# Designs tried in a protein design chat: VHH binders against p46559. Part 30

Target 1, 369 residues: p46559
Amino acid sequence: MTAIEKFFTEKSPDSEQVLLKVIELGIDFLGGEWKNVDKSQVNVSRVHGGQSNHMFHVTSSTSATPYLLRIHRQPPSQVFTDTVNLAIFSERGLGPKLYGFFEGGRMEEFLPSKTFDVNDVLVPENSRKIGAIFPLYHSINVPVSKSRRCVHLMREWLNGYESLGGGDYEILPTTVNYSDHPKSVSIKDLNHEIDNFEKWSTEIFEHTLVFSHNDLASTNILELNSTKELVLIDWEFGTYNWRGFDLAMHLSETAIDYRVPFPPGIKMNGDLIDNPPNIQIFCEAYVEADKKLKNRSPSDPTAEVKALIQECQFFWPLTNLFWALSAMKHSLLKFENGVDLDVQARDRLAVYFHLKPRSQKIYEELSKK
Below, E stands for the ipSAE of ESMFold2; O stands for the ipSAE of OpenDDE; V2 stands for 0.75 times the mean of E and O plus 0.25 times the DockQ between their complexes.

## First folded at step 13 (VHH; framework vhh_7xy4_2)

Design v1 (at its last look DockQ between E and O 0.58; V2 from the best seeds 0.00; counts 0 for: pae E 2.7 > 2, grease 25 > 24.2)
Fold by ESMFold2, look of step 13:
Structure v1 (fold): chain B 369 residues (1-369), chain A 123 residues (1-123)
Amino acid sequence: as target 1 above (369 residues)
Amino acid sequence: QLQLVESGGGLVQPGGSLRLSCAASGFTFSDYYMAWVRQPHGKGLEYIATISDSGDWTYYSDSVKGRFTISRDNAKNTLYLQMNSLKPEDTAMYYCAKGTYIEGRTSYRFDYKGQGTQVTVSS
């Protein structure tokens, strides 16, 4: 644990030491508006920071700019990626403003907002808004590697699983009711699956590379209280990728509920696993917003929407394989996040193999064009 | 005053059945996930079954799946555990637990557990 993490976890937020420290940070990064603030005028309250951060909302009774303080719990490499991505989007007015960063933490704009849950993303108006905002983020030219896609991280997780002593993986038991999957898979089998999907994606969808969020579950979407505008947060998996993966990740995660307080800590909604009700309106909104952003009229908007739905359906099983590989590795690390990682891995592998034939059919159809 | 009161435990022979009940009061029972957990003598706490707030979704640990059934009656504020094909390994103190939506440490989250009811499976 870093010195700054110890300071903020061992002391009460209302202690004199913490109050003086947050004033010092305000002066250092936000300037003179904080130098006239007395500790009696400051409020520091804890907010939910998940597994990655300790988070504090810092306010005053003055006109000094309030801020969100993040004290990191995660390793420097993961912090670096998230902070760089936040800074890039902050400079473009896309997301919370980054006020400053230091070793072990950062300061950012506090956005009075509601965090979406799995039910919120399925409300038609919300799904339309989410679909409409994606093209703006996808249009940003981010100066990072274009060769690292979702498959790079998937291979890292699988290699890590093997190096930790992992071997053949048994897919049963599952909470989903599919039988069209192997009984077990080897590391060789899983490498073959990654390689095939990479080959298919590169041959058909290479022109769709955009800077992608890659983890847009509902909890990474804020609805601003004042404007009802949506803001996408927590870009730690941000990298260039096929846009269909990014869209399919959002759509497939509507079937996944992490609000389960007991084992297994995860609930798969069988009705939504392979066909969420919002895919049509989401893709319509994306196509419309993308064409407006690029100043062109659709030549056949119904066909373009149908093609985007097909693109999402192609990548759908890959999003499940992605998280299955993460869960397999982190289960061996004994990582604790309130989810039974073997339940998640088994269910997601079953879903992957169940949906893969649809992706193969789409690949075969599009490779004729 | 929040209370969870377990009952229905006892001494039973291997292969027998018991039905545990948990009477809940002091909170809106139908708003929360509930679970059964157990503690064998001298051992740690083991999660055995989970049920959603509406009762339409359940999950069982591998050690009890197929033998135990969790259920709830939201009108009576009561959680149940039907235990069939009991084994000596099922001998433990059984607790019902109320879920929470507040993040704690990186472990599974429960807000409160009852005093427990003893189940002993022995010849």
Scores: ipSAE 0.359, ipTM 0.767, lowest interface PAE 2.7, mean pLDDT 87
Fold by OpenDDE, look of step 13:
Structure v1 (fold): chain B 369 residues (1-369), chain A 123 residues (1-123)
Amino acid sequence: as target 1 above (369 residues)
Amino acid sequence: QLQLVESGGGLVQPGGSLRLSCAASGFTFSDYYMAWVRQPHGKGLEYIATISDSGDWTYYSDSVKGRFTISRDNAKNTLYLQMNSLKPEDTAMYYCAKGTYIEGRTSYRFDYKGQGTQVTVSS
């Protein structure tokens, strides 16, 4: 725990110490009217919704610029990535402004907005909006490695799992009812799965590399109160990846409900996994928006949409493998985030093996062309 | 005022059965996930069963799976726990717990639990 995290977690938001600290931060990074703000004029309120951060909305009764204070709980590497991405997007007007960063935290523009939940992202119009916004982000050129970070992370997590003493992993689905999975998988088996998908993806979809969010769950989508425009946040996994992986990541998350207050803290919907209701609308919106963005002439999008749907379907199981491996490793670390990580890992592996044959079939079909 | 009142606990022999009830008031019962939790003497709190707001989904810990059944009657604002094949290790104070509103991926477990009902399994 960083000193600043300790500071903000052990003291009440209305404590004098916190009030003075946020004034100090306001002065240091924003200046202006913050120089004239008295502690009696300041309000600090806790913002809920993030697992990896402590967030506070800092306001005053003066004309001082309010801001979101974020105190990190994430590993330094993720904080770095997230902050760099935020800075880039800030300059480009694609997200909240970054006012400043310091050891263990940062100050951001507070955006009055609604954070989406699992129900919101299933609304067809919202799905359309989300699909339409993706091309904007995918068009961004970020000066980072263009390597496929997802493959690296999967291997890293698997190695971590092994190093922590993890062995064969038994697959016992809890919230899904799939049975077409092996009883257990070894580390070797999982490495083989990663290798196969890397091979398939490289051969068929290497031309689709884009800067990707790679974690667009519902909670990482803000709907602005004023304009109803969507803003994507939490770019801790932001890196280049196959376009289909990023899109499938979002779509796969629409089938997962984390609004379970008790163990296991997660519920997957097999019906939504097997038959995602909005994939057509989502992909149509993507293709249309992408064409517009690239100043392409209007044309029949039918073939392109179909191809994109197929691409998303191909990557769908890989997104589950990705998070399964993460969950496996972090479970051994007894990481507590309100979700039973073993349940999550097992269920995601079950989903992976259930959907894998479809991906293989897609590869075989596309490799013949 | 929010209230959860557990009942149905008692002394039972190994292999016996008990049915616990929890009467809820002071909130819209049907809008919240509910759970049973237990605390053996000198030990920490253990979550043993979860039920969705509508009652259409349930989850059990491995320790009670196949033996316990959680259910609810939203019309009566009542939560139930049917406990079969009771074992000495099931001896604990049993609590009814109210789920909180969950935003995003962050889950706050519960914001309220009852006073509990004692279950003792002994020969």
Scores: ipSAE 0.404, ipTM 0.770, lowest interface PAE 1.1, mean pLDDT 92
ESMFold2 (binder alone), look of step 13: mean pLDDT 83; pTM 0.849

Design v2 (at its last look DockQ between E and O 0.68; V2 from the best seeds 0.00; counts 0 for: pae E 3.1 > 2)
Fold by ESMFold2, look of step 13:
Structure v2 (fold): chain B 369 residues (1-369), chain A 123 residues (1-123)
Amino acid sequence: as target 1 above (369 residues)
Amino acid sequence: QLQLVESGGGLVQPGGSLRLSCAASGFTFSDYYMAWVRQPHGKGLEYIATISDSGDWTYYSDSVKGRFTISRDNAKNTLYLQMNSLKPEDTAMYYCAKGTHLEGRTSYRFDYKGQGTQVTVSS
């Protein structure tokens, strides 16, 4: 653990030491606003932020700018991409302002907001708003590798699984109602699946390459209290990727409920896995917003929406394979996140194989043109 | 006053059946996931079965799948566990557990387990 993590975990937020420390940080990164703030004028409260960070809302009774203090629990390599992306989007007004970063943490704008849950993302107006915000984020040029894509992480996880002693993986038993999947898969089988989807995606969808979030579950969407505008957060999986994967990830995650307080800690909604109710509204909003953002020539909007829906449906199984491989590796590491990772891996593999024939049909249809 | 009262345990021979009940009061039962957990003497808790707030979704541990059935009657504020084909390994104190409301991924959590009901499967 870093020294700064130890400092903030071992001391109460209302201790003199913490109060003086956050004043020092305020002076160092925000300047004269904090120079005359006394410890009696400061409030530090914990913010629930999951398992990746210790988070504190720092305010004062003065006019000094309040801030969110984020103390990283993860290694620097995992937080690097998130911090760089925050800085880039902050400069463009697309995320919280970044006030500063330092070894082991950062300071950023606190956004008074509501975090979406799995029910919020299915409300038609919210789904429209989410679809409409993606083109703006997809339009940003980020100075990172364009060659890694989602398949790079998938291969890293599969290689890690093998290195940890993993072998053939049994898909049964599952909690989903599908039977059109193999009973088990080998590491060679899984490498073939990754390679095959990469081939298909590159041949048909290479022109759709954009910087992608790749993890837009509901909890990564904030609705600002003041404006009701949406802000996307937690870019740790950000990479250039086919936009259809990014969109399909959001749509696929609408079928996943993590609000299960007992094992397995995850519930798959079978009715939503094949046929998300919001895909039409979501894709209509994306196409409309992308046209306006880019001042594109008029075209047949019905045809463009249909094509985008097909693009999402093509990538849908790949989003499940992505998380299945992560779950397989992290289960062997005994990673604790409130989810039975073997249940997640089995169910997502079952979903992958169930949906894959649709993606193959889409590839065959589009490759004829 | 929040209460969870388990009943229906007892001594039974291998291969026998028991039906456990959990009477809930003092909270809105239909708003919460419920579970059965068990604790063999001197050992940690084992999660047995989970049921959603509406009762439409269930999950079972591998140790009991196919033999046990969790159910609930939200009109009667009662949780049930039908236990069939009982084995000596099923001997434990059985508890009814109330879930917490969660916004996202978190550690497993349960609240307000009752006094439990002993199930003993004879040698």
Scores: ipSAE 0.341, ipTM 0.762, lowest interface PAE 3.1, mean pLDDT 87
Fold by OpenDDE, look of step 13:
Structure v2 (fold): chain B 369 residues (1-369), chain A 123 residues (1-123)
Amino acid sequence: as target 1 above (369 residues)
Amino acid sequence: QLQLVESGGGLVQPGGSLRLSCAASGFTFSDYYMAWVRQPHGKGLEYIATISDSGDWTYYSDSVKGRFTISRDNAKNTLYLQMNSLKPEDTAMYYCAKGTHLEGRTSYRFDYKGQGTQVTVSS
């Protein structure tokens, strides 16, 4: 725990120390009217909605610019990535403004908005909006490595799992009812799965590399109160990947409900996994928006939409493998985030093996072209 | 005022059965996940069973899976725990727990639990 995290977690938001600290931050990074703000005029309120950060909404009864104070709980590497991405997006008007950053935290523009939940993202119109917003982000050129980082992370997590003493992993699904999976997988088996998907993806979809969010769960989507526009947040995994991976990541998350207050803290919906209701409208919206963005002539989008759906379907199991491996490693570290990580890992592996044959089939079909 | 009142605990022999009840009041019972948690003497709190707001989904810890059944009657504002094949290791204070509304990925376990009912399994 950083000093600043300790400071903001052990003290009440209405404590004099906190009030003075947020004034100091306001002065240092925003200046202006914050120089004239008295502690009696300041209000600090806790903002809930994320697991990886402590967030506070800082306001005053003056004309001083309110801001969101974020105190990090994430590893430094993720904080770095997230902050850099936020800074870039800030300058480009694609997210909240970054007012400043410091060791262990940052100050951001507070956006009056609604954070989406799992129900929101299942609304067809919202799915359409989400699909339509993706091309904007995918069109961004970010000066980072253009390599597929998802593969790197999977291998890193698997290596981490092994280094922590992890061995063969038994697959016992809890919230899904799939049975077409092996009873257990070895580290070697999992490496083989990664290798295969890397190979398939490289051969078929290398031309689709885009800057990707790679974690667009419902909670990372804000709907602005004023305009109802969507803003994507939490870019801690923001790196270049295959377009289909990023899209499938979102779609796959629509089938997962984390609103389980008790163990296991997670519930997957097999019906939504097998038959995602909004994949069509999502992909249609994407294709349309992408064409518009690229000033393409209007044409029948049917073939393109079909191809994009197929692309999403191809990457769907890989997204589950991705998070399964993460969960496996972090489970050994006894990481507590309100979700039983073993349950998550097992269920995601079950989903992976259930959907893998479809991906293989897609590869085989597309490789013949 | 929010209340959870557990009942049905007692002394039972190994292999025996008990049915616990939890009467809920002071909130819209049908809107919340509920759980049973237990605390053996000198040990920490253990979550053993979870049930969704509608009752259509349940989860059990490995320690009680196949032996215990959680259920609810939303019309009666009552949570149940059927405990079969009881073991000495099941001896604990059992609590009914109310879930909180969760937003996003933030997980808050429960915001209220009852006074508990003692279950003792002994020969």
Scores: ipSAE 0.460, ipTM 0.785, lowest interface PAE 1.0, mean pLDDT 92
ESMFold2 (binder alone), look of step 13: mean pLDDT 82; pTM 0.849

Design v3 (at its last look DockQ between E and O 0.55; V2 from the best seeds 0.00; counts 0 for: pae E 4.9 > 2, grease 24.4 > 24.2)
Fold by OpenDDE, look of step 13:
Structure v3 (fold): chain B 369 residues (1-369), chain A 123 residues (1-123)
Amino acid sequence: as target 1 above (369 residues)
Amino acid sequence: QLQLVESGGGLVQPGGSLRLSCAASGFTFSDYYMAWVRQPHGKGLEYIATISDSGDWTYYSDSVKGRFTISRDNAKNTLYLQMNSLKPEDTAMYYCAKGTEVYGRTSYRFDYKGQGTQVTVSS
């Protein structure tokens, strides 16, 4: 725990120490009216919604610019990635303004908005909107490695799992009812799965590399109160990846409900996994928006949409493998995030093996072309 | 005023059965996940069973799976826990817990629990 995290977690938001600290931060990074703000005029309120951060909305009864104070909980590497991405987006007007950053935290523009939940992202119109904004983000050129970071992370997590003493992993689904999975998988087996998908993806979809969010769950989508426009947040996993992986990541998350307040803290919907209701409208919106963005002439999008759906379907199981491996490692670290990580890992592995044959079939079909 | 009132606890022999009830009031019962949690003397709180708002989905800890059944009657604003094949290690104070709204992947588990009912399993 950083000193600043300790400071903000052990003290009440209305404590004098916190009030003075947020004034100090306001002065240092925003200046202006913050220089004239008295502690009695300041309000600090906790903002809920994230696992990896402590968030506070800082306001005053003056004309001083309010801001979101973020105190980090995630590893430094993720903080770095997220902050760099936020800075880039800030300058380009694609997200909240970054007012400043410091050791263990940062100050951001507070955006009056609604954070989406699993129900919101299942609304067809919202799915359309989400699909339509993806091309904008995918068009961004970020000066980072253009390598597929997801493969690296999967291997890293698996190695981490092994290093922590992890062995064969038993697959016992809890919230899904799939049975077409092995009873157990070894580290070797999982490495083989990663290798196969890397091979397939590289051969078929290497031309689709884009800067990707790679974690677009519902809670990482803000709907602005004023304009109803959507803003994507939490870019801690932001890196280049196959387009289909990023899109499938979002779509796969629409089938997962984290609103379970008690163990296991997660519930997957097999029906939504097998038959995602909005994949068509989502992909249609993507294709249309992409064409517009690239100033392409209007044309029949049918073939392109079909191809994109297939691409998403191909990557769908890989997104589950990705998070399964993460969950496996972090479960050994007894990481507490409100979700039973073993349940999540097992269920995601079950989903992976259930959907894998479809991906293989897609590869085989596309490799013949 | 939100209230959760547990009942049905008592002394039973190993292998015996008990049925716990929790009467809920002061909130829209049918809108919330509910859970049973227990606390053995001198030990921490353990979540043992979860039920969805509609009652169509349940989850059990490994410690009680196959022996306990959580259910609810939304018309009666009542939560139940049928406990079969009781063991001495099941001895604990049992609480009914109200779920809270979950934001993101992690949030508060519950915002209220009852006073509890004591279950003692002893020969």
Scores: ipSAE 0.607, ipTM 0.868, lowest interface PAE 0.5, mean pLDDT 93
Fold by ESMFold2, look of step 13:
Structure v3 (fold): chain B 369 residues (1-369), chain A 123 residues (1-123)
Amino acid sequence: as target 1 above (369 residues)
Amino acid sequence: QLQLVESGGGLVQPGGSLRLSCAASGFTFSDYYMAWVRQPHGKGLEYIATISDSGDWTYYSDSVKGRFTISRDNAKNTLYLQMNSLKPEDTAMYYCAKGTEVYGRTSYRFDYKGQGTQVTVSS
């Protein structure tokens, strides 16, 4: 742990030392309005920061600008990339303003907002809003490598799983009832699945490469209290990737309920996995917003929507393989995150193999064109 | 005030059966997920079975899957655990646990407040 992480981990947010530290940070990065703030006027509250960060909401009873304090737990290279992404979005008015960064942390604008839950993403109007905002984010040019697609992370996780002593993996679904999958898979089998999807995706969808969120679960969507506009947060998995993966990831996540108490802390809804609702409205909104953003007149908007739906269906199983590989590796690391990672890996592998034949058929149909 | 009272434990021989009950009061029982957990002597807690608020969804740990059945009667505010094909390794104190909703995306959990009921499997 860094010294700054140890400081905020070992001390209560109410302690004099923490209160004085956040005043110091306010002065250093936000300036003189924090200079006259007394520790008795300051409130520091822990906000849920996931696995990668400790997060604190810092306020005062004065007019001093409140801020989010983010203290990193993530690796140094991910810290740099995540900060660059936030700075780029901040400059374009997309997401919270970046107030500053320092070794081991950063300060961001606090956005008074509601975080979406699994019910919110199933509301048709919310699906429309989410679909409409994606093209704006997808249009951003981020100065990072285009070779770190989702498959790069998947290979890193699978290699990590093997390095940790992982071997053949039994597919024993728990919260879904599929049976059209292998009883087990080897590391070699899983590498073949990654290679095959990469081949298909590159041959058919390379023109769809955009900077992608890759993790748009409901908890990464904020609805601003004041405007009701949506803001996408937590770009820690951001890479250039095929847009269909990004869209399919969001749609696939609507079938997953993390509100189940641990254990297991996760429940997958098979009915929604096979037939997620709102895909039509979502894709219509995407196509409409993308055309408006690019000032283009569509030649056949209905055909474009049908093609986008097919694109999402193609990438659907890959989104499940992606998280299955992450869960397999992190299960061996004994992470404590409120989800039984073996349940997640087993169920997602079952879903992957259940949906893969549709993706293969789509590839075969499109490769003839 | 919230109460969870476990009963039905005892001494059984390997291969035998027991049915545990948990009487709940002081909260709206039908609004919450419920679970059974156990603690073998000198060991940590093991969560063994979960049931949803309506009873339409269940989850079992690998150690008990196929042998134990969790159920609930929301009209009687009672949680049950039917334990079949008991093994010496099932010897433990068994607790009824009530689900909570903890703000944040990484920890919904179960809490237990009862005294438990002892299950001993030996000859």
Scores: ipSAE 0.063, ipTM 0.564, lowest interface PAE 4.9, mean pLDDT 86
ESMFold2 (binder alone), look of step 13: mean pLDDT 84; pTM 0.862

